# VH-VL binders against o27280, part 192

Target 1, 266 residues: o27280
Amino acid sequence: MDSMNVPEVLEIKRIVEESESVKTFIFSWDFRREVRPGQFVMVWDFRDEKPMSVSLIDPVRSEIGISIRRVGEFTDRVHGLSEGDLLGIRGPYGRGFELMGRDILLVGGGIGMAPLAALADEATARGMRVDALVAARTADELLFLDRLEAAGVNISTCTDDGSCGFKGFAHERLLTLEENHDMAAVCGPEPMMFQVMRILDERDVPAQLSLERYMKCAVGICGQCCLDDTGFRVCAEGPVFWSQELSRVREFGRYRRDPAGRRVPW
Below, E stands for the ipSAE of ESMFold2; O stands for the ipSAE of OpenDDE; V2 stands for 0.75 times the mean of E and O plus 0.25 times the DockQ between their complexes.

## First folded at step 9 (VH-VL)

Design J14 (framework fv_marstacimab)
Fold by ESMFold2-Fast, scan of step 9:
Structure J14 (fold): chain C 266 residues (1-266), chain A 119 residues (1-119), chain B 112 residues (1-112)
Amino acid sequence: as target 1 above (266 residues)
Amino acid sequence: EVQLLESGGGLVQPGGSLRLSCAASGFTFSSYYMSWVRQAPGKGLEWVSAISKSGGYTYYADSVKGRFTISRDNSKNTLYLQMNSLRAEDTAVYYCARLEDWYYGMDVWGQGTMVTVSS
Amino acid sequence: QSVLTQPPSVSGAPGQRVTISCTGSSSNIGADYDVHWYQQLPGTAPKLLIYGNSNRPSGVPDRFSGSKSGTSASLAITGLQAEDEADYYCQSYDRSLRGSWVFGGGTKLTVL
């Protein structure tokens, strides 16, 4: 494989508007640098570099897609770009999802559906049966529903305000779903993931969870993001962790840390 | 050539410990779940333990849970089974087997290594 | 006791057809987990014979076939040959045992 630490300047081939705040940027990709669902890349706009999960992996077209939510200065600048403009991409980085069994469950909240959409494509291509629980605050924030439907995924939706599907939280909806899964993959807000993990643990369903926290801390690829007293480094050992690994992390689902290192409840 | 080669078996006293190794060659070891299966003399196959591709998730048969620990070192293409508090009923040939992740089947098996727990 | 039930022995003459049954429950075969079959020749390690209910690995002759219905599976061997004399095991996965791979007790096939 080529070095993953040198950014390649790539042309934005296509931009898909996923919602008012989310766009998917599509690039040609040389798959000698293998990309797995759950991995991330560093996106460089020639001023700042930020980690972004890969949301589309298409070896047939030789393309990858990166879905970006507008949340600050960097992402505002990137959202202002057009097809034909250039971005630097380095990676992929991190441990991706593992697939096991025949029936899998995906539970995604907001932008957390991005890595799960790529996983759904791989799982369905392998002939697995995929159930996806897609959660958001409102109907217009549900992501990738058309893509998941086209792939043959069985979709359940959940919105906080009841504007689409079940009215309530992802874990409440999960309690009403069939318990016939060989593994689960979960990505979204950490409090949601914690509650979902507890239910899956009670059902003896092996679960993999992708931590989005590294995307907010503005750290480089150097692997300095550590979890609580376990010593896990998200960019080196994650972002995907098994539930057995996260069960040993006291911080997971209970609190986060502010810039001063102070514990802040979710 | 795809191969799995077990080692580390032998004669051990009840209450003793042994560590089994399984050396993998001819395939990308880190891309597969791995398993240990045992067979007591003249008896059938019994699954013992399994481990995910990364080593982050482990499975154990109730008969060995708390006594055996499965682990792997993907940089050395090696699977391990640490066996503690051994009992006479643990006497068996121990096989290393490769798992296919999408159907839970075992497609490649080692030659086996004999563990005898004397009494 | 094994979680999957197989007859302890079956026999047939060269050229005949035999079937080996594998009976499970709602927590394994009945939960739509695949059934796999292994052949163990005397003094050797088991070898995968059938995977995913009915698929044959490269090199396995089409005389061997698998099927699954409800909570049970069957291995069929047609055109029996002396070299088929072996122990045969079915294997599936059981959700109720905190996720466990489960084997049948094995069937000794004698070719007379």
Scores: ipSAE 0.624, ipTM 0.819, lowest interface PAE 1.9, mean pLDDT 87

Design J15 (framework fv_marstacimab)
Fold by ESMFold2-Fast, scan of step 9:
Structure J15 (fold): chain C 266 residues (1-266), chain A 119 residues (1-119), chain B 112 residues (1-112)
Amino acid sequence: as target 1 above (266 residues)
Amino acid sequence: EVQLLESGGGLVQPGGSLRLSCAASGFTFSSYYMSWVRQAPGKGLEWVSAISRSGGYTYYADSVKGRFTISRDNSKNTLYLQMNSLRAEDTAVYYCARLEDYYYGMDVWGQGTMVTVSS
Amino acid sequence: QSVLTQPPSVSGAPGQRVTISCTGSSSNIGADYDVHWYQQLPGTAPKLLIYGNSNRPSGVPDRFSGSKSGTSASLAITGLQAEDEADYYCQSYDRSLRGSWVFGGGTKLTVL
């Protein structure tokens, strides 16, 4: 019985409203269980358990944060909770991001900015220069801009509708930016990640991508949490993968899995 | 305490293959990028290859790209270099070195293993 | 050829100061990548002497110091001792070579 596989009931210490649909739930955390950016936890509301990426890692305050978008019954119930209420937390799980070098580019779409916000904190604490390209459908869906600015991150924004920053998609904005990074980290909708990865590969930038959408089990037992050609299990071997690994996977950027496990085109 | 120990070197004919191993001890191997550096007899140091902590990203010098494959087994604390299509110019002592991820430097080195490519 | 340029040899008498230069380009040292220095005693593996331009690992005497300016770096050794006789290598990172760790050609230090 290791502590990572036993749920701990924790009190919601603080709630930050990030947008109309996103809240960050903050808990006291014992950092004898290390947590790295890119890892996730299982959040248990005493009815259902769902995987959520860690979006805040603060050893100074002994806190972690978990950002949750309202998208269904489980997340609606969690959004209805208040400070002082209890949630079960199990983990952390998965491989986190690896840092190398002096400069990093973050490319995030929507809620994909959550794990990247935690990575930005680690990168800036290590003395790296951080540039973030934050993408969303509309200005109201851009996340963590104030937090990134407070951390000293250089921010570019883009929205599909042009309501903030560049009008267009993340990969279109990336094409207009000069390359000067030792590595990149990418998290967001899979079609966005595929296009961004392609550009970074052409520029010889090592990139890591987080496939949170396919996390269906915490300990790698569920066979549906896999990528076709190589048999990677997102929960066991991810959710963070290098671009070199994903370039060998036929499914990435081409197919997704429905709830029944069937392949459907993007 | 912290130690890297190379093995697998030897005499091989041109066109042949060898697999080098580097056994790590005294540190958390899975937390470090690793590299191979070589030195031909009487010559300087030449970087050969590097690998990320997970093994998911690899780097190669142009002189070995397509012929050498770097890999690691974190469960065995071991780094590997598979060398194919060996040439006389590959004759060198091969060092295993631990990479520091912020500075791009090499803080721990093994003793080296000699690879001789000759008829 | 070496991507980083070092003099092939330098010499000095015991107690003197010597300086070993390491000259790079805009794609490595000039791109703000740090310079590291390694000492290789005859018949032994290299060991890290200076990292991150000017930092000493534990156990390295303060007689060894590093500096960096523009596209170049220098290793200074003061109070030369016979045991300092070795080969010295600088090392940096180069973005233009698809991401490569690059070494200087090495400098043989002779203590006269």
Scores: ipSAE 0.715, ipTM 0.857, lowest interface PAE 1.4, mean pLDDT 88

Design J16 (framework fv_marstacimab; at its last look DockQ between E and O 0.84; V2 from the best seeds 0.00; counts 0 for: pae E 2.5 > 2)
Fold by OpenDDE, look of step 10:
Structure J16 (fold): chain C 266 residues (1-266), chain A 119 residues (1-119), chain B 112 residues (1-112)
Amino acid sequence: as target 1 above (266 residues)
Amino acid sequence: EVQLLESGGGLVQPGGSLRLSCAASGFTFSSYYMSWVRQAPGKGLEWVSAISKSGGYEYYADSVKGRFTISRDNSKNTLYLQMNSLRAEDTAVYYCARLEDYYYGMDVWGQGTMVTVSS
Amino acid sequence: QSVLTQPPSVSGAPGQRVTISCTGSSSNIGADYDVHWYQQLPGTAPKLLIYGNSNRPSGVPDRFSGSKSGTSASLAITGLQAEDEADYYCQSYDRSLRGSWVFGGGTKLTVL
């Protein structure tokens, strides 16, 4: 078995509270093992294992960050941990984002901003112009605003309740923006991503979208994360897909499969 | 040594099909966009198609859209161009070229393969 | 016919300075996309000569220089040599063409 498939027990170096429900866990990382924005790791708390996006890549400090939203039993346990506690990390896995061009648009919703924040850092470091549409239900759930601003990202906010920025959904805000970009990266609730992709396609803007599916092995063997019609495995061929690839995926924006393999609507 | 080597060119009748290949060596193939550029005899350079690093996004010139298909196999370090419904105006030397993205130019070129479409 | 416009031909004597212009529009050069230049010797594949408006790849002599302003770019060759006789192409990107790489029509440089 490849060494990358064995969980490495790492100490939580720092914990950053991003919001009421989101924490970023910082780990020391050996960058001989390359990690790209958009890739994920499997986080093991010695009881269960879940895929999590990498939200921070810091070669200077030799650190990575994993942002986790509190949503269930596993994340409840993880959120109860303290600095100095241990977690198992294996990976990174999957296909990350590709960067090209002069300027890019990031569209993120909720915890979907995690991989996009890492992408923003890379893009700005490369001298790219980065616009970010950050969406959340409420102002308090908007993630990484200070971090993005510090990186030189041009931020536009969108909230369902209008508590910050544009009142409405991300795709609605996008419709009000006339400027096109060389490419876009999108991550968030799948219904949001679906609407955003449609708009970008109509505008002929190349787009990459990060999908979330039930994932078990993370190495393309079990097939639990397979997408209908294409056979794409989110863990192997994804989680980042181009819009042209997703156009062939029937289930995108419509349904997902649960751990039992049954269709579950969004 | 960084190198691109085209193959698959030849003589074909109008309406026919041809598949070009470009073998890459000396660099990490999957780290670059790849493109096809053609040059008709005595004419200038014309961009034909491009493909993203992962192969997930394809670009086409209007002149070939719907007829040509670009693809790549990163495990084999090979770029492909499937050309269908060929026309006389498709007659050209076809070059494969490497670029990190459209912002950096095409820094590596193959020697080209000649495609002749004639009855 | 080409999206980028170049003079069909230029000429100069050895040792002279010659300039090749490349005129675009607001959707390519004017949109702040970089201009690249290629040299194509007779019977050979194109070679990247200038990238990113003014950068020279390794092996390209410093007598070749590129510049960009507004919707136009220029390639300058100083100390013209016989070996410089070739076709030269400018290239950029055009967002209005659904994302297309675009070349100039090419300029034939003759060394007298």
Scores: ipSAE 0.833, ipTM 0.928, lowest interface PAE 0.7, mean pLDDT 94
Fold by ESMFold2-Fast, scan of step 9:
Structure J16 (fold): chain C 266 residues (1-266), chain A 119 residues (1-119), chain B 112 residues (1-112)
Amino acid sequence: as target 1 above (266 residues)
Amino acid sequence: EVQLLESGGGLVQPGGSLRLSCAASGFTFSSYYMSWVRQAPGKGLEWVSAISKSGGYEYYADSVKGRFTISRDNSKNTLYLQMNSLRAEDTAVYYCARLEDYYYGMDVWGQGTMVTVSS
Amino acid sequence: QSVLTQPPSVSGAPGQRVTISCTGSSSNIGADYDVHWYQQLPGTAPKLLIYGNSNRPSGVPDRFSGSKSGTSASLAITGLQAEDEADYYCQSYDRSLRGSWVFGGGTKLTVL
């Protein structure tokens, strides 16, 4: 019985204001239904349903958290909710991140730090060393720094405008960082992820990348998200992909699909 | 009982191909990295290949890269090794081994299957 | 050649102590990757004997112990018994080989 396919109406237990545009909504969760970092849920406000990455997984408190950036009408309505209000939650869905070894590099851009924050918690709980490169356009858009620090993560920051940390892009900052990692996990804008992947590939660091546009494909909704030039089912196994899988895809980092299925440059 | 069982070994001519299988039971196969290790007659252990939990990342020893392909089918709890362009020096017992992701160690081993490359 | 170096053979009498060394480099054992030890009885598959430098799986007697220092590790067997006659292999991970599981050449233990 796949109870993941039926929405459960859950009460918002707590709301954390991460920034002016980002909130984390916390719910009680029954961990007989497993959830792993890198997976997502469908969030239903009783009008529309949207995929959201799980950003907090806390089996000790029996809680999950979902971080939502305000970008349109659905997210505006959800941001208007208060503790005690109700949302429908369906899932989890998709491939989660895999862990290997003792040293992991996280590279996150903007809201892409949300699934990586959950991964950081799991990695540190297992006794792994975690280095995080947190990137944003401005200092105000850097997310989860206090939470990562509380978890014992070694943090480097960069901003496009130089308002916090290194002035420049994530891949430029990565070139100045130590190379000694067993694996990496990357989440953020696709052009950033493409540049980061190239550097990690040159360093022979196995990397996993989380692609937001493939969250719907993981639940079987979107047929346009085909990542394999010779295959047609890779998109169904998202949103997390290994660098070896993405290196075979000419579209990654260069093109996206519009609603008609046409290739559109980034 | 946690168990790995290899099959598919045999006699093959140089330049030929073989596909090995490893059937897993008694544990959640999809939660583990998996590996192939070989041992030539009277010689030591040599790591050959490894694969991530999802099958999305593959590792190969330099001696087999480009000739061997590791794969897995999590719905069938089965690990595979496709061996192409076989050479006399590939003659060995091939073991399936389960990897622990934290330690990089091999905690469960199969019985092995013999591959002989000879004319 | 093997990446990790072991003596090809060691021998001892029943009741004695033997030690098997495993020497690596800065890219494997020296990079803080753990050392694991496997016992291979004649005609059988290898069996995990020690993991994570010094931990014993259930069923392995305490007369088997492991240690690690710098770029080297060792397996100690005290109270040597006839059934300990086997090949012993150390194994670690090497970062410089683009991610590689590496074995020692193996040590044949003979109980005299």
Scores: ipSAE 0.756, ipTM 0.867, lowest interface PAE 1.3, mean pLDDT 88
Fold by ESMFold2, look of step 10:
Order: C-alpha cells, then structure tokens, then sequence
Structure J16 (fold): chain C 266 residues (1-266), chain A 119 residues (1-119), chain B 112 residues (1-112)
C-alpha cells in the first residue's frame, strides 16, 4: 500500500465562495483512498501545512471539497489562489463520524458546519431524517444553508446578533428543539461544543464531537495533538470522539494548547 | 462467510468474574455495532449490551449496568464482555450479535457460550 | 415481564395460516421503531426472519410476512410446514430505557 504521509500535489478544480471569509476548494480525488465525513487532510501551500476538514465527498464526480476560513497568513495565501493553481494534500486522516438510527441532529458553529455538511449528504442519502442547527455570529456567516435545504435537511438557525433565526447561542436554541434524535454530531468552537454536549448528555442522546488541536505529523507519532488525562491523539483516535470518551477529558471546554504545547485560555 | 464465535463461558461462583470473547470473520468488523444477548435456561431472549463501531459508546441493560463492561478490539476483530459480581440470575447462554445500525436489528448471531453461576 | 408482549404459544395444522402478535408501547413500536422477528429452532441460535417490519432476508420463504400497526406488530405464516415448529421472538428499540433493544417473551409454534 502507498504511504498517505507524502503530500500529493493537486490542481484546484473549482473554488466556491461560501461567504466573505470562507471558500471551498474542490479537487479531483481517486476514491480508492476512501474519505469519511469528519476526517481531515493536511493542506500544504509549499510554505506551511495546516489541517482542514473535508466538507464535500462526491464519489460520483470523483471530487472532494475542503472549506477554509480566512483567519491568518496561511489561509490568506490559500484564499488568494485561483482555479488551476496547485496545493499539496496528504491524507485523509483521523476517525470520521459514525451513523446510527433514522434521526440525527447536527449542531454546527461557523466553519464547524463544513464536516457536518458532508455528513448530512451521507445521512440523507441513506434515508435518515436530518435536523441541523446552524450557528454563526451574523446571518452573513451562516454556512451551507442552500446545500442543506437541497439535501432535505430541516434547518434551524441562530445568530449572536439575531440577524437570522434565533438570537443567541447554539446551546440556547437547542433547548427548544424536539428531543427525538437517535444521535447527534457536533462541530464548532469548543466552548459551544461543551455546552451542547451537556444538554445532549442530559437528554441521553449519544453525541459525536469533532475536536481541533495543533497537529504536526497527523499520524499519531509526535504527540502534539494529545488530550489531557487520556492520552488520546486527536489526529489518530479522533478528531471525532463520542461524548462518553470526552467525559474523561478534563481540558475539554476549559483551555486549548498553542503550537509549543502550552495551555492557553479559550 | 459471515461468522461470529463466542468463547469464555464456564462455571463460576456468585461474586466471581468471567470474560467472554466473540471472534468475527467474513465481514468488516469495524463497520458494525455489536451486541450481547443472553438466554437463561428455558427462558426467552434478553438484550445485555451494545457498542458503537469505534467502541467509543457503550449501551447496557439496567440489569447489568455497573457490573458488565462491553469492549471491542477492531485490530483483532473481537468483541468482549467483562462480567463482574456475577449472580445466579446471570446464568444463561450468551450470544454475540451483529447490529444493523439503520434498522436496530440483529442480522448475524453466534452459536453462544454457556455461563453458569452456581455455588 | 417482557417489554414486548407475545402469546406464549400458538398452533396450527400443516397448510394452515397462523399469526403471532407482538404488542409494545408508545416508547418503542409506537414511537415508530421497527420490529424484527427471529426464529429459534430447538437447540440452535436465533436467526433473523423478518427485519424492518416486513422485509425478508435472502433465503426466507415468502410465506413468512410481517406487519406493523400503531403499537403492535404481527408475524404471519401461511402454508404451515413441520419445519416451522420453533420459538419466535419479536424485537424493537425502546428510547425510554436510556436506549435499549427489547425482545418479546417468545412464542412457541407447534405444528400439529
């Protein structure tokens, strides 16, 4: 078997502008290298390399899509690229989401909706009923609404400023939703995920949550993505964890780590 | 050929422990939820426990909660049931079953292993 | 007793039609969870007979059929044969038990 640890240089086939700050980069992909919703790839711009979640998985067109929010120097450079330009991609890595039952709840904050959009496509394709709670600071930052609607997803929105849907945080909106789901999948800012997990645990809804940590190797060797108390490596045992697994993790929702491994506040 | 084979049953005293194993073959083990179901002599089927594909989420019947632990090793295609604080009412044939995750049904069963709890 | 209720026994002559009921509640069958049926021949492990209320796995003859209505389900067997003599169990999922798989008490079918 070929090693997945070397970047493959791929041409950007299409770019979709999802918002002012978020673009989806679409590449041709050979699906003999299987990709699951919730897995990530390392994106190399020939200068630096960062983990990015897969947001589109289309075996029929032989395409994957990777959604990237512009937040710093690396993502600024990538956002400046055009169709036909090259990026290095290695992966996929990590554990993806599992599906069970007929009714799933998705809770996404900001760019966290990216891997959940891929999961929604798979869930609806297998005949599940999908509810999505899509959260952002403002209406302009709500992601993938048209795509989710076209897939038959029942959408609830919330915005911090109230410009669309419920005014407030995702966990506050969740308290008013029906409690009829077999499972949930959650991705977004870690403080949001912690609050959402608490509510889902009280409702006895099994939840899977996708974590982000600093990554260097992406294959579980270097230890930079480890979680306190468990030794879980986000790149190997995650990035998707079950709520039962995260109940053992003291740092979840409390702090994060910088690239040097130092604890910093959220 | 899809197969499940249980082992590890036997005679044990009340308060004792046993560990059951279920060896899976003929399918991608890590793609399925798995379950334990038991049947006391002359009685019906009783669900015991289930576990998610990764092993990260565990389900238990109230009758065994806190005493039994389900686990899996996907690298060995093996499901486990650790049974502690055994009681006479735990005496049963224990079946390993594959869960179909959309319908909540059990489409493949092992032939079972007998656990007897007696003093 | 069992979360799902089945008659303890049923009988029929060869060629006849029999029906086995499975009665649940609003937290399982009535919450639209599917009903599955298992056949257990004497001295053997259970075998899936009907899944998803009415679907037959490959190799199960079409004289076995299942249905579901409200909080109840039914297994029908037509053209009874001697080899149909077995125990039959229904099974569903119940959310009110913190998410559990629930079985009926079983029905012994005797072919006269």
Amino acid sequence: as target 1 above (266 residues)
Amino acid sequence: EVQLLESGGGLVQPGGSLRLSCAASGFTFSSYYMSWVRQAPGKGLEWVSAISKSGGYEYYADSVKGRFTISRDNSKNTLYLQMNSLRAEDTAVYYCARLEDYYYGMDVWGQGTMVTVSS
Amino acid sequence: QSVLTQPPSVSGAPGQRVTISCTGSSSNIGADYDVHWYQQLPGTAPKLLIYGNSNRPSGVPDRFSGSKSGTSASLAITGLQAEDEADYYCQSYDRSLRGSWVFGGGTKLTVL
Scores: ipSAE 0.539, ipTM 0.815, lowest interface PAE 2.5, mean pLDDT 89
ESMFold2 (binder alone), look of step 10: mean pLDDT 93; pTM 0.946

Design J17 (framework fv_marstacimab)
Fold by ESMFold2-Fast, scan of step 9:
Structure J17 (fold): chain C 266 residues (1-266), chain A 119 residues (1-119), chain B 112 residues (1-112)
Amino acid sequence: as target 1 above (266 residues)
Amino acid sequence: EVQLLESGGGLVQPGGSLRLSCAASGFTFSSYYMSWVRQAPGKGLEWVSAISKSGGYDYYADSVKGRFTISRDNSKNTLYLQMNSLRAEDTAVYYCARLEDYYYGMDVWGQGTMVTVSS
Amino acid sequence: QSVLTQPPSVSGAPGQRVTISCTGSSSNIGADYDVHWYQQLPGTAPKLLIYGNSNRPSGVPDRFSGSKSGTSASLAITGLQAEDEADYYCQSYDRSLRGSWVFGGGTKLTVL
């Protein structure tokens, strides 16, 4: 019997509806277990377990939040829960974001804004200037704008359809922004992150990117932990990587792996 | 007590190599960026290299790019500087320094280790 | 050449005020990066004297103060004492060329 590998059963204290497809589930948390932005937890609904990024870290209220997008059977079941219901949580796992300097650029796409919202809170609390480029397909899918605004973040938006802010993709909007930054953090669809990384690299801005598909690697579960050109296994190293680490990975931004390990174009 | 202790310096011929180490104690080493700074005899301070908390990002002064490699082992609380293709002008005391991540300042310094590049 | 410019030497008598300047550019001090000051006594490692333009670490006397304006910074030492005789270095960060920690050339303070 190993209690260290068993999820802790926690009560859902509060649910915030971020959009029609995204909810943030808030739990009491004992901060003797440190949680940093960029880390994730395994969420257990007493049938299946899935990795979810921590989107709120509030030591003053002793709470963490986990933002979940509805995309399949597991997330549909979790979205059907109410305040007072129970979920199993274990973690945190993975490498968190590192901070350096006085100003930071956040570039988030869709649900990728979830870990970046937690990072924005930490960065603003330490006195950093935070610029956020928030990207989504449509205005309704832009996440955490009110929370970022309340934190004093300078917000730019873009949507594929032009329903809010710049009409176009995150990297196209970034090309029109001339301000340099001490560092950047990026989370979203892998093709978006690849294009953003290239621009930041050309601008000599150190960047950290969170790769959702490598969250299971941090807990020792491998499926997509092998990076193509290098034979490098990312097991236990993710989900957050520096741009220097990803610059030599030919697969990044071009291909993903299916369940059989076969290359599939984005 | 917070301290940094450098080792690995010595006399080496031009074109040779040396590996410097910096042992950290009294603080959470993995929570800090780290740096190497050198000082040639009778001259001023010159920054050489810096490394992120995880070791995933590094910085180099133009004078050492391609010849020196900074690395760290957080499980051993140790910072390294691998110096290759050494030149006479690399002769200096090499200091290990802890970087403060908000200010970009150096708040803790080691005692230094002397590297002499001469035949 | 140093990226930050300091006078090579300054001197003063005990009890007097001495100021050491540090001049940068738009890519470092002028880009609102902080200036830090280090004191190096003969034969010793540098010691942090002032950080974040004007803050003193514990144990540093209030006779030492720092300031910054535009692309320049200064270190002021009031009530000059014999033990203040040392080399003083300013340091900032330069965001150009992939980021660099940059030092002044150093100033030798002589107490007469």
Scores: ipSAE 0.750, ipTM 0.865, lowest interface PAE 1.2, mean pLDDT 88

Design J18 (framework fv_marstacimab)
Fold by ESMFold2-Fast, scan of step 9:
Structure J18 (fold): chain C 266 residues (1-266), chain A 119 residues (1-119), chain B 112 residues (1-112)
Amino acid sequence: as target 1 above (266 residues)
Amino acid sequence: EVQLLESGGGLVQPGGSLRLSCAASGFTFSSYYMSWVRQAPGKGLEWVSAISKSEGYTYYADSVKGRFTISRDNSKNTLYLQMNSLRAEDTAVYYCARLEDYYYGMDVWGQGTMVTVSS
Amino acid sequence: QSVLTQPPSVSGAPGQRVTISCTGSSSNIGADYDVHWYQQLPGTAPKLLIYGNSNRPSGVPDRFSGSKSGTSASLAITGLQAEDEADYYCQSYDRSLRGSWVFGGGTKLTVL
């Protein structure tokens, strides 16, 4: 319990600017608290606490990284910090990605590439072939291309506006890719993940999908994250789910819930 | 030491059901994919089913798909195979086997449990 | 029919060498999936003999060796002993069968 529930105050060792809106914050980490790709931590700026996926896991250098997109008051404050400043880190939480076989497809949208970048590192270290489809609205929002290339990943890109690579959405680009894979991992906006999952299911590719909306539930913040249809606790088992599990979830890809718990269409 | 022990086999009539169990000990069960493999009397090995570490993904041979269900309870270190609509052709020794995730190989096997489907 | 093809039997005298072939296709061995070999002594469960084409688990004598080329694999047994009399199975993975673990039909080794 203590290793997960007590925030540790850590010094920001290094900051990497990934884009105009995304930074990766790197910390020294004691790997007696094991961290796996697909897991997240709670980041505390001594005022508010938010869940963030781990984007770098480096036991050789004894470092972890967390990538944060600037979207609101909390993330704006964190983006204003410098090397040497302090943040509270609690975790890790959630189940990580599983690896099976010799090759894997990664499909990431926007900041969803963050946990997939950590997975790419683990997969390549194990000798797997990694293909990544990196999607964003514009070329400036494509993330981790240099890091993925340095890791030996085979990269395909798509942008909504056609400013880099294929012009269109991730699922449209995936339909033009005919490569077979032993498994896939997907992270990004839920409508994108739903469309990608359908294609992978038709191809009989086992897929794992990371649902960011369940990260808070895993730490007990809402306490009420259950799959009513099946009666099991999604927050205890997420944020990473297999496609076979998500096929049983009525909400996935159809609607979301607002802070009051009301159904809101995508 | 590392061990797998099957149980639940027996005699059942065609159309009947059986549930097999496999108790694992000596290793971290939740860290491995698991599999069932069968062998009919005097015949070769035939893969039946496999399950992911977290129980979220399952694989089935065409011969058993829709009739058999693989599951696991990581808190009890136990693998299960629910067998429904049994046929004479399902008569076999059923082995529990641990899967290695990179090679797709089976490095630890149980002793097997005999399932006989007969009137 | 088995997806992987093995000869049904092989025989040799003590001290001799035998090889057991395992022939697959472009969707399994030919797709660079590894081949594993299992030894089944009479009345016992199979045990892993060779994994990842050519690696031996601890306790397996160096008389046993594996190789893979193209769509086929081979198990070689040198210095045959009476204790080697058993059934031998190759196993690989097949992507085209909706993801399946596939076995050869087995080879009965008789030590004459």
Scores: ipSAE 0.734, ipTM 0.855, lowest interface PAE 1.3, mean pLDDT 88

